# VHH binders against Band 4.1-like protein 4 (epb41l4a), part 12

Target 1, 289 residues: Band 4.1-like protein 4 (epb41l4a), of Danio rerio (Zebrafish) (Brachydanio rerio) (o57457r11to299)
Amino acid sequence: FYCEVLLLDESKLILTTQQQGIKKSTRGSVVLDYVFSHVNLAETEYFGVRYCDRSHQTFWLDPSKTLAEHKDLIATGPPYTLYFGVKFYAEDPGKLKEEITRYQFFLQVKQDVLQGRLPCAFNISAQLAALAIQSELGDYDPYKHTAGYVSEYRFVPDQKEDLEDSIEQIHKTLLGQVPAEAENNYLAIAKTLEMYGVDLHPVFGEKQAEYFLGLTPVGVVVYKNKTQVGKYFWPRITKVYFKETQFELRVLGRDCNETSFFFDAASKTACKNLWKCCVEHHTFFRMPE

## First folded at step 3 (VHH)

Design a24 (framework vhh_8pnl_2)
Fold by ESMFold2-Fast, scan of step 3:
Structure a24 (fold): chain B 289 residues (1-289), chain A 122 residues (1-122)
Amino acid sequence: as target 1 above (289 residues)
Amino acid sequence: QGQLVESGGGLVQPGGSLRLSCADAGFTFSRYAMAWYRQAPGKERELVARITSGGSTNYADFVKGRFTISRDNAKSTLYLQMNSLKPEDTAMYYCAAYEEGSYTVGGDYDYWGQGTRVTVSA
């Protein structure tokens, strides 16, 4: 077995039968333990490794199942590619206990911005990127940071010169912020963005209308045409059900009456994955009723 | 008509261990996902741990690293291994079963047990 785990710092952790004893019969928990040890994480509950099937659908590695039981993963290799990342986003990552945990959140959120999963306006993008530069390079120094130094770094999907100029100007104002401080300030801004920590799943409503269900720290958010059209808080969700491609949320109103909302996923596999992710989010972000 | 029967509760000192069992009385156990809930006097019933038919597990934050849920489909039995017990773990513990693909909060499960009492005190 030859497995490459892509880490958030863009390095790779290679796990093999020869070196770690990893086989198709190995449980996902063993792979996760190697990754957590390698990145020096104690607060592991926020994190997982995911993989992509041939349809670019993403799935989280199940700690209790063998690698062979992840049929969609086995179909893609060898080599088998896994992606380390944040599975459950803390509402306030600044409150995480260990600096290494906050650092991994910083790397994840920075990747989310770079890859367009966390959209932000020009001025916010510039501020975030300047904080990331401050964390990486320290204080602006005209001796070290010659014209065009920002262009060596990527922060957004379509980075233009005007953004790079803005980043440089902001970096010059950040004198004295140590890396951990700049990273904490990055997370303090990013946590306020609408798409922070949102796990999006494409679904269909009535008459094949396209929606996304966003699994978030506070509940399920329904999006249509980039607009929030529904929000169901975790404590109000009484049932999550799927059968074939149909997904059901049952929600308790303030009148103590339940209402069911139905959506269709593109496939049974996508529907089961949505259901599993929804149950896991509810369990992680649960609140007493 | 299936029934879930819990056992293994008792009195334990802080730091001790207990193993709870939940046995099926004759339904198709391997088809169902299972959960452990608990309820302390004067408090709401709360989820402790879940396990799918295939063995995937989820835990409440307050028991992570201390409790382990497991199942034996051949014996139609669910287990909860409780280590490093605290006075706050004192409660009636219930097992519950629900159709795979259905996740419900509270009492909308296919089957509930009658509970087994766990008391953690000196």
Scores: ipSAE 0.094, ipTM 0.518, lowest interface PAE 3.2, mean pLDDT 88

Design a25 (framework vhh_8pnl_2)
Fold by ESMFold2-Fast, scan of step 3:
Structure a25 (fold): chain B 289 residues (1-289), chain A 121 residues (1-121)
Amino acid sequence: as target 1 above (289 residues)
Amino acid sequence: QGQLVESGGGLVQPGGSLRLSCADAGFTFSSYAMAWYRQAPGKERELVARITSGGSTNYADFVKGRFTISRDNAKSTLYLQMNSLKPEDTAMYYCAAEGTYEVTSGAYDYWGQGTRVTVSA
């Protein structure tokens, strides 16, 4: 068995039968333990590893199941590619106990901005990118940071010269911030953004209208055309159910009437994954710490 | 609103046997995949065995050949036959139904309360 785990710092952790004893019968928790040990992470409950099926649908590795039980993963390899990341986002990552935990959150959120999962207005994007540059390069120094130095880094999906100019200007003002401070300031800004920590699932509503269901610490948020059109707190959700490709959300309104909302996922596999992620989010955010 | 109630746990010597039962008091049992999970003190919940609505089974490597999962759709009951028990099988055992998640008043009640299995010399 040959696994490549892509880490948030863009390095790879290679796990094999010959080196670590990883087999098809190995539990997901064993793979996670190797990853957590490698990145020196003690606050592990926020993190997991993802994998993609051949349709580019992403799934979290289940700690309780064997690798062989992840049929969609087995179908993609060998070799098998896993992606380390934040599974449950702390509402205030600055309050996380260890610096290494906050650093991993910083790397994850930076990736979220880069890949468009966390959209930012121009000014916010520039501020975040400048803090990331400060963390990576330290204080601006015209002798070390030659013309075009910002263009060597990517921070947003469609990075243009006007954003790079703004990033450089802001980086020049951040003199004296040490890396951990810049990273904490990055998280302090990012946590306030609407899409921070939102686990988005594409679905279809009535007349095949496209929506996204966002799983959050407080409940399920419904998006249409990048606009929030519904928000249902966990205590008001009376049922979360799926059958085939249909996902059902039952919500108790303020008038004390129960309303059912139905959505269709692209496939049975995607629908079950949405349901599983929904169960896991509710469990994580309602369990006592 | 569904409820799962586990029973059949107890204290047994190494090499002994136990049969766990899980009664479904609200789910549409016959249409769901069912599973047994276990959790030892200080450890996370882990899958022991799974059975689909059609009867196909899947087992964790550490129980293969020793445990047998089965279901009786007419009685809405799930079973786990545990043979050749080992001290490391000591845990709280939970049953779960896949495809249903119900939240009332903010309580998560998808899992039953569990049944305790203790294997001691």
Scores: ipSAE 0.000, ipTM 0.158, lowest interface PAE 12.2, mean pLDDT 84

Design a26 (framework vhh_8pnl_2)
Fold by ESMFold2-Fast, scan of step 3:
Structure a26 (fold): chain B 289 residues (1-289), chain A 121 residues (1-121)
Amino acid sequence: as target 1 above (289 residues)
Amino acid sequence: QGQLVESGGGLVQPGGSLRLSCADAGFTFSYYAMAWYRQAPGKERELVARITRGGSTNYADFVKGRFTISRDNAKSTLYLQMNSLKPEDTAMYYCATEGTYEVGDTTYEYWGQGTRVTVSA
């Protein structure tokens, strides 16, 4: 068995039968334990590893199941590619206990901005990128950071010269911020953005109208044409169900009556994945008494 | 109450047409993808056609081009328009919710009592 785990710092962790004893019968929890140990992470509950099937659908590795039981993963390899990442985003990552946990959140959120999952207005993009540069390169130095130095780095999907000029200007003002401070400031800004920590799932409503369901730290958000059209807080969600391609969300309204909302996923596999992610988010972000 | 109720079956000659209906007594219908199944005497049930809540359809090869599945969500009613009927189409026809509905240890699945279709000369 040959697993390649892509880490958030863009390095790779290779897990094999020969080196770690990883086999098809190995539980997902064992793979996760190797990853957590390698990145020196104790606050592990926020994190997981993902894999992508042949249709480019993403799934989280189930700690309780064997690698062989992940049929979609087995179909893609060998070699098997896994992606380490934040599964549940803390509402305030600056309050996470350990610096290494905050660092991993910083790397994840930076990747989210780069890959367009966390859209930012021009000024916010420039501020975030300048903080990332400060973390990576330290204080601006005109002898080290010659004209065009920002162009060697990418922070957004379509990076233009005007953004790079703004980044340089802001970097010059950040003198004295140590890497951990710059990273904490990055997270303090990023956590306020609408799409921070939003796990988007494409669904259909009536007449095949396209929507996205966003699983978030606070609840389920419904988007249509990039606008929020519904929001259901985790404490108000009473039940989550699915059948084949249909997903049902039951919500307790302000009048204390339950209302059911229905959506169709593109496939049975996508619907089951949406349901599983939703149940896991509901469990994680609610404190049962 | 709380059941799917089929209607529209009957006796027709080969080449004839029938329209089957399946009505929900409550709100169960609107929650699910729906399907028509059939079962001839001494045989197992087989899928005829399925439809999602949004209206996407899928048909068994032996009915493609002859049968049309549709739904009216406002009336909570499922339909099967059957054209160019053959003796081989003779069966009890059932409407059902498609797949499984899971919460905890409970699965939810609804079936009607069936409506008889006989195609003979």
Scores: ipSAE 0.000, ipTM 0.123, lowest interface PAE 16.3, mean pLDDT 84

Design a27 (framework vhh_8pnl_2)
Fold by ESMFold2-Fast, scan of step 3:
Structure a27 (fold): chain B 289 residues (1-289), chain A 122 residues (1-122)
Amino acid sequence: as target 1 above (289 residues)
Amino acid sequence: QGQLVESGGGLVQPGGSLRLSCADAGSIFSIYAMAWYRQAPGKERELVARITSGGSTNYADFVKGRFTISRDNAKSTLYLQMNSLKPEDTAMYYCAREGSYEVTGPDAYDYWGQGTRVTVSA
């Protein structure tokens, strides 16, 4: 068994049968324990390991099931690629207890911005990128950071020269800000963005209209073209169910009547994944503080 | 945002009738509770009628027996049938699509139409 876990700092953790005893019969929890130990992470409840099927649909590794039970993972063939990441986003990552936990959140959110999962306006993009540069390179130094130094780094999906110029100007103003401070400031800004910590699942409604269901710390949010069109608060969701490709939410209204909302997923596998992610978010975000 | 398009307002004599329509283009109409509100000059917006996704209706006391709210999910359209109109019914009428249980409270409405004017006078 040959498993590569891609970490948020872009390094790889290689887990094999010969070195770690990893087999198809090994439970997901064992793989997770190796990853958590390697990154020195104690606040593990926010994190997981994902894998992709051949259609680029992502799934979280189930700690209670064996690797062999993850049929879509096994179907990708050796080597098996896993991705470490934040599974449940803290609403205020500045309140996380350990610096290493905040650092992993910083790396995850930076990746979210780079890959377009967390869109942000030009000025906010420039400020976030300048804080990331400050964390990586330290104080601006005209002898080390020669013209065009920002262009060697990627912060957004379509990075243009005007953004790079703005990043450089902001970086020059951050003199004296230490890496942990820059990272905390990055998270303080990023947590205010609408798509921060939103786990999006594509679905269809009436007449095959396209929507996304966003799983968030407060509830299920319905999006159309990245615009919020509805919200179902976790304490008001009385049932989460699926059958075939149909996903059902039962919600208690202000009139104290239950209403069922139905959405169609593209496949049975996608529907089951949406249901599982929804149940896990509901459990995590309804637990007492 | 332009997802709700209202029509059917106009000038009518006391005792007359009007039917308001609200088309919800490009949404999952059937999952939303829908409402009609009205606002007279110098007054706050007030609820006229509400219909849930399941079809349950609720009416303000001042319109009970005179107005009927209904929906056609196949046409993604909300209706308000207004009978026995009174001068006091003169207002701008707004279609609203209720989001389900915003953190700010269960009565939050995410979307409002442009409004349609109803004038009841001789």
Scores: ipSAE 0.000, ipTM 0.159, lowest interface PAE 15.5, mean pLDDT 83

Design a28 (framework vhh_8pnl_2)
Fold by ESMFold2-Fast, scan of step 3:
Structure a28 (fold): chain B 289 residues (1-289), chain A 124 residues (1-124)
Amino acid sequence: as target 1 above (289 residues)
Amino acid sequence: QGQLVESGGGLVQPGGSLRLSCADAGFTFSSYAMAWYRQAPGKERELVARITSGGSTNYADFVKGRFTISRDNAKSTLYLQMNSLKPEDTAMYYCAAHTSEEGTYEVTSGYDYWGQGTRVTVSA
């Protein structure tokens, strides 16, 4: 068995039968333990590894199941590629106990901005990128950071010269911020963005109208044409159900009556994945008191 | 009816550690979400930690950073590693299991199975 785990710092952790004893019978938890140990991560509950099936649907590795039981993963290889990342986003990452945990959140959020999962306005993009440059390169130095140095880095999906000029100007103002400080400032800004920590799933409503369901730290948010049209807080969700391609949320209203909301996923596999992600988010973010 | 059997409780000094175990005696462990609850003398039972069949974990604020919940489906056993124990952690600790059928998750449902408990006492 030959497995490559892509880490958030762009390095790879190679796990093999020869070196680690990894086999098809190995449980997901063993793979996760190797990754967590390699990254030196103690606050592991926020993180997982994911994989893509042949249709590019993303799944989280199940710690309780063997690698062989992940049939969609087995169909993609060999070789097998896994992606380490944040599975549950802390609403306030500044409150995370360890610097290494905050650093991994910084790397994940930076990737989210780069890949367009966390959209941000021009001025916010420039500020975030400048903080990332400060963390990577330290204080601006005209002798080391020659004209065009920002263009060697990518921070957004369609990076233009105007943005790069703004990044350079902001970087010049960040003198004295050490890497951990710049990273914490990055997270403090990013956590305020609407799409921070939102796990989006495409669904269809009545008459095949297109929606997205966003799984968030506070609840399920329903989007239509990039506009929020519904929000259901975790404490008010009383039941989550799926059958075939149909997904159901049951929500308790202020009048103490339950209302069911129905959506259709594109496939049984997508629907089951949405249901599993929804249950796991509810469990993580709704600890009963 | 399945039965859960807790073990690992005992008397420890403040700052000490204990590892609690919960063994499956009569049902399929791997399909259940599992939890640890505790009940101090004269108080109501409260949730300490939860782990889903998929491995997602949740902790009460008063144990975060000190306790770790884990499961071994091959051994049909649930664990709670308790570090930096405080006198306030003194309680009877209970294991609980809830059947998670594919496709259905009912938030307000209670757990299907409970253990008899194992006593943890933290005192000088």
Scores: ipSAE 0.046, ipTM 0.492, lowest interface PAE 4.2, mean pLDDT 86

Design a29 (framework vhh_8pnl_2)
Fold by ESMFold2-Fast, scan of step 3:
Structure a29 (fold): chain B 289 residues (1-289), chain A 123 residues (1-123)
Amino acid sequence: as target 1 above (289 residues)
Amino acid sequence: QGQLVESGGGLVQPGGSLRLSCADAGFTFSDYAMAWYRQAPGKERELVARITSGGRTNYADFVKGRFTISRDNAKSTLYLQMNSLKPEDTAMYYCAAGYSEGTYEVSGSYDYWGQGTRVTVSA
């Protein structure tokens, strides 16, 4: 078994039968333990390892199941590619106990911005990128940071020169911020953005109208054309069901009566994954430690 | 329409083990989420362990590492393996089934219940 785990700092952790004894019969929890140990992470409950099938649908590695039981993963390799990341986003990552946990959140959120999962207005993008530069390069130094130095880095999809100019100007104002401080300031801004920590799942409503269901720390949010059209808090959600491609969310209304909302996923596999992610978010965020 | 029948309860000494079984007699077992609840004298029923139709498990903090829930869809049977039993585990244990394939009951209520099997842990 040959497994590559892509880490948030862009390094790889190679796990093999010869080196670690990893086999198809190995449980997901063993793989996760190797990753957590390598990263030196103690606050592990926020994190997981995901994989992609051939259609680019993503799934979280199940700690209780063997690698062989992850049929969509087995179909992609060898080699098998896994992606380490934040599975459950803390509402206030500044309150996380250990610096290493906050650092991993910083790397994840930075990747979310870069890949367009966390959209930012121009001014916010510039501020976030300048804080990331401060963390990476330290204080602006005209002898080291020659004209165009920001262009060597990528922070957003379709990065333009006007954004790079703004990043440079903000970087010059951040003198004296140590890396951990810049990273904490990055998270303090990012946590306020609407799409921070939102796990989006595409679904269809009546007459094949396209929606996204967002699984969040507070509940399920329904989006249509990037606009919020519904929000259901975890304590008001009484049941979640799926059968084949149909997903049902049952919610207790203000009149103390239950209302059912129905959505269709593109496939039975996508529907089961949505249901599983929904149950896991409810369990994580409704049951505090 | 479903009937659940528990078995495997009994008297054991502290540190002992028991394996509880729950057999269904009327519904499509593989489509349902299943759970074990318990009720000690003078206490409310409390969730011990849950397993979804897809095999996802959840455990109460007071049994984590000691109890294991599992299901055999071919035999339409739910199991609870109880290890390192404590006097505090003494209770009537109930099997429960939730609604339909892929069901997760947030409120903790279930459609179908068994009559229970008694577990007593004492010297």
Scores: ipSAE 0.021, ipTM 0.432, lowest interface PAE 6.5, mean pLDDT 86

Design b01 (framework vhh_sonelokimab_d1)
Fold by ESMFold2-Fast, scan of step 3:
Structure b01 (fold): chain B 289 residues (1-289), chain A 123 residues (1-123)
Amino acid sequence: as target 1 above (289 residues)
Amino acid sequence: DVQLVESGGGLVQPGGSLRLSCAASGFTFSDYAVGWFRQAPGKEREFIGAISGSGDSTYYAVSEKGRFTISRDNSKNTLYLQMNSLRPEDTAVYYCAAEEGTYTIHPSEYDYWGQGTLVTVSS
């Protein structure tokens, strides 16, 4: 078994039968333990490892199942590619106990901004990128950071010169911020953004109208044309159910009567994955300390 | 006469293992998703995990993280919970529950419940 785990710092952790004893009969929890040990994480409950099937549907590695039981993963390799990441986003990552946990959140959120999953207005993008540069390079130094130094780094999907100029000017103002401080300031800004920690799933409503269901720390948010059209808090969701490609949310209203909302996923596999992610989010965010 | 009967509970030392069983009768077991819940004194019932009627799908609460395994044998109308690396915090009454044709983490949606079996994790 040859497995490559892509980490948030873009390095790879290679897990093999020869070196770690990883086999098709190995449980997901063993793979996760190697990853957590490698990145020095103790606060592991927020994190997981994902894989992508041939249809580009993303799934979380199940700690209780063997690698062989992840048939969509087995169909893609060898080699098998896994992606380490934040599965459940803390509402306030600055309050996480250990610096290494906050650092991994910083790397994840930075990737979310880069890949467009966390959209930012121009001025917020510039501030976030400047904090990331401060964390990476330290204080601005005109003798080390010559013209065009920011362009060596990518922070947003369509990075232009005007953004890079803004990043440089902000970087000059961050003198004295140590890496951990810059990373904490990054998270303090990012956590306030609407799409922070939102796990989006495409679905269809009546007459094939396109929606996204967002799984969040507070509940399920329904989006249409990038606009929030519904929000259901976890305590009010009484049932999460699926059958074939149809997904059902049952929600308790203020009148104490239940209302069912139905959505169609593109496939049975996507529908089951949405259901599983929804159940896991509900369980996680109903069990906080 | 529908019944779910848990067994296998008892006293175990921290780090130990227990296997719980739930015997179902009076309904077509394979038509029902079944799950395990627990309740510690003074707390609400907590979802542990569930398995589909066919046995093809399982899911677990995040807190269980590979320590607990759910399985079923439809030919014996029996649900199992294998519990490993037990901790004092696992001390609770463990319940099995059945729900027709659906999957849920909500205790209120389950049609049938057992009476529970006590698991005590103590030195």
Scores: ipSAE 0.000, ipTM 0.171, lowest interface PAE 17.3, mean pLDDT 86

Design b02 (framework vhh_sonelokimab_d1)
Fold by ESMFold2-Fast, scan of step 3:
Structure b02 (fold): chain B 289 residues (1-289), chain A 123 residues (1-123)
Amino acid sequence: as target 1 above (289 residues)
Amino acid sequence: DVQLVESGGGLVQPGGSLRLSCAASGFTFSSYAVGWFRQAPGKEREFIGAISGSGESTYYAVSEKGRFTISRDNSKNTLYLQMNSLRPEDTAVYYCAAEEGSYEVTSGAYDYWGQGTLVTVSS
């Protein structure tokens, strides 16, 4: 068994039968324990590793199941690629107890912005990128940070020169912020953004209308054309169920009556994954921490 | 030829109240779940609440914290939003929207949208 875990700092952790004793019969929890130990995480409950099947659908490694039981992972053949990341986003990451946990959240959220999962208006993008630069490079220094230094870094999918100029100007104002402080300030801004911590799943509603279901720290949010059209809080979700490609969400309304909402996923595999992610979010975010 | 027309927006002082109306035409109003959304400058559009076609079910976003009430009068083809204890943060363009063919308060797509009415909360 040859497994490569891509970490949020873009380094790789290699786990093998020869070095760690990892086999197809090894449970996901063992793989997760190696990753958590390597990253030096104690607040592990927010994190997981995910993998992609042959159709590019992503799944979280189940701690309770063997690697062999992850049929979609095994079908990709060796080597097996896993991606470490935040599975459940803390609503206020500034309240996380350990700096290493906040640092991993910072790396994840920075990746979310870069890959377009967390869209930001121009001004917010510039502020976030400047804080990321401050964390990486420290205080602005005109002798080290010559014209165009920001262009070596990528912070958004379509980074333009006007954004880079804004980033440089903001970086100049951040003198004295140590890396952990800049990272905490990054998270304080990012947590306020609409798409922060939103796990999006494409679905079809009534008359095959296209929607996304967003699994969030507060509940399930329904989006159409990037607009929030429904929001159901975790304590009011009384049932999540699926059969074949149909996903059912049952919600207790303000009138205290249950209403069922039905959505269709593109495939049975996508539907089961949506259901599993929804149940896991429901469990995690209903617990008072 | 579906049309939704919001009215009632304007300038109000903090702590004040305002009632918005949305006049619907061109469709069977009582057959559609309808809702209110708002959008502040530089922000994404956010859901406020919805009411079923019959008016028997309502659902509100937690962000309003009991200050807003949605109602409808199907005999007048009109949707209402009663806003109380207004704050400067409530300053936004308010939109009404209708979900075609729904009898329930659902997360369904809102097929028809009004042009919006501006609410400004300042002293």
Scores: ipSAE 0.000, ipTM 0.119, lowest interface PAE 17.0, mean pLDDT 84

Design b03 (framework vhh_sonelokimab_d1)
Fold by ESMFold2-Fast, scan of step 3:
Structure b03 (fold): chain B 289 residues (1-289), chain A 124 residues (1-124)
Amino acid sequence: as target 1 above (289 residues)
Amino acid sequence: DVQLVESGGGLVQPGGSLRLSCAASGRTFSSYAVGWFRQAPGKEREFIGAISWSGDSTYYAVSEKGRFTISRDNSKNTLYLQMNSLRPEDTAVYYCAAGDEGTYEIHPSEYDYWGQGTLVTVSS
């Protein structure tokens, strides 16, 4: 068994039968333990390892199931590619106990901005990128950071020269910020953005209308044409159910009446994945501590 | 279809611990959400906890959180309930239940398959 785990710092952790004893019969929890140990994480509950099937649908590795039981993963390899990442986003990552945990969140959120999952306005993009540069390169130094140095780095999907100029000017003002401070400041800004920590799933409503369900730290958010049309807080969600391609949320209103909301996923596999992600978020974000 | 059989019940002293098992047969229960319920004499069945088909997600009744732990072993088709710091008020018949493939619901009416129950008595 040959497995490549892509880490958030763009390095790879290679797990094999010869080196780690990884087999098709190995449980997901063993793979996760190797990854957590390698990146030096103690606060592991926020993180997971995901994989993509042939249709680019993303699934989280199940700790309780064997690798062989992940049929869609087995169909893609060998080699098998896994992606380490944040599974549950802390509402305030600045309150995480360990610096290494905050660092991994910083790397994840930086990737989210780069890949367009976390959109931000021009001025916010420039501030975030400048903080990332400060973390990576330290204080601005005109002898080391020659004209055009920012263009060698990518921070947003469609990066242009006007943004790079703004990043350079902001970087010059950040003198004295140590890497951990710049990273914490990055997270303090990013956590306020609307799409921070939102896990989007495409679904259909009445008359085949297209929606996205966003699984977030606070609840389920319903989007239509990039606009919020519904928001259901985790403590008020009393039922999460699926059957075939139909997904059901039952929500308790302020009037103590329950309302069921139904959505259709594109496939049975996508529906089961949405349900599993929703149940996992509901459980995680309802814990009293 | 799935058949459930509970075991591990018995007499235990206050402050003691007990682990219940629920064995599934008929078909693979790894595709089902499963949970534990209890029923004290003369009362309705109440929810204790549920675990998703993968084992990743657990949900507990607030009153039992911290004392009870639910887990599953899909390779053995077995569901477990670990009970710690038992009190006389925990005396009840304990049931395991399985819901349709995608069920995650705390209400007893949403579970299709039920075991016969195992009695737990907490008394000196």
Scores: ipSAE 0.000, ipTM 0.231, lowest interface PAE 12.2, mean pLDDT 85

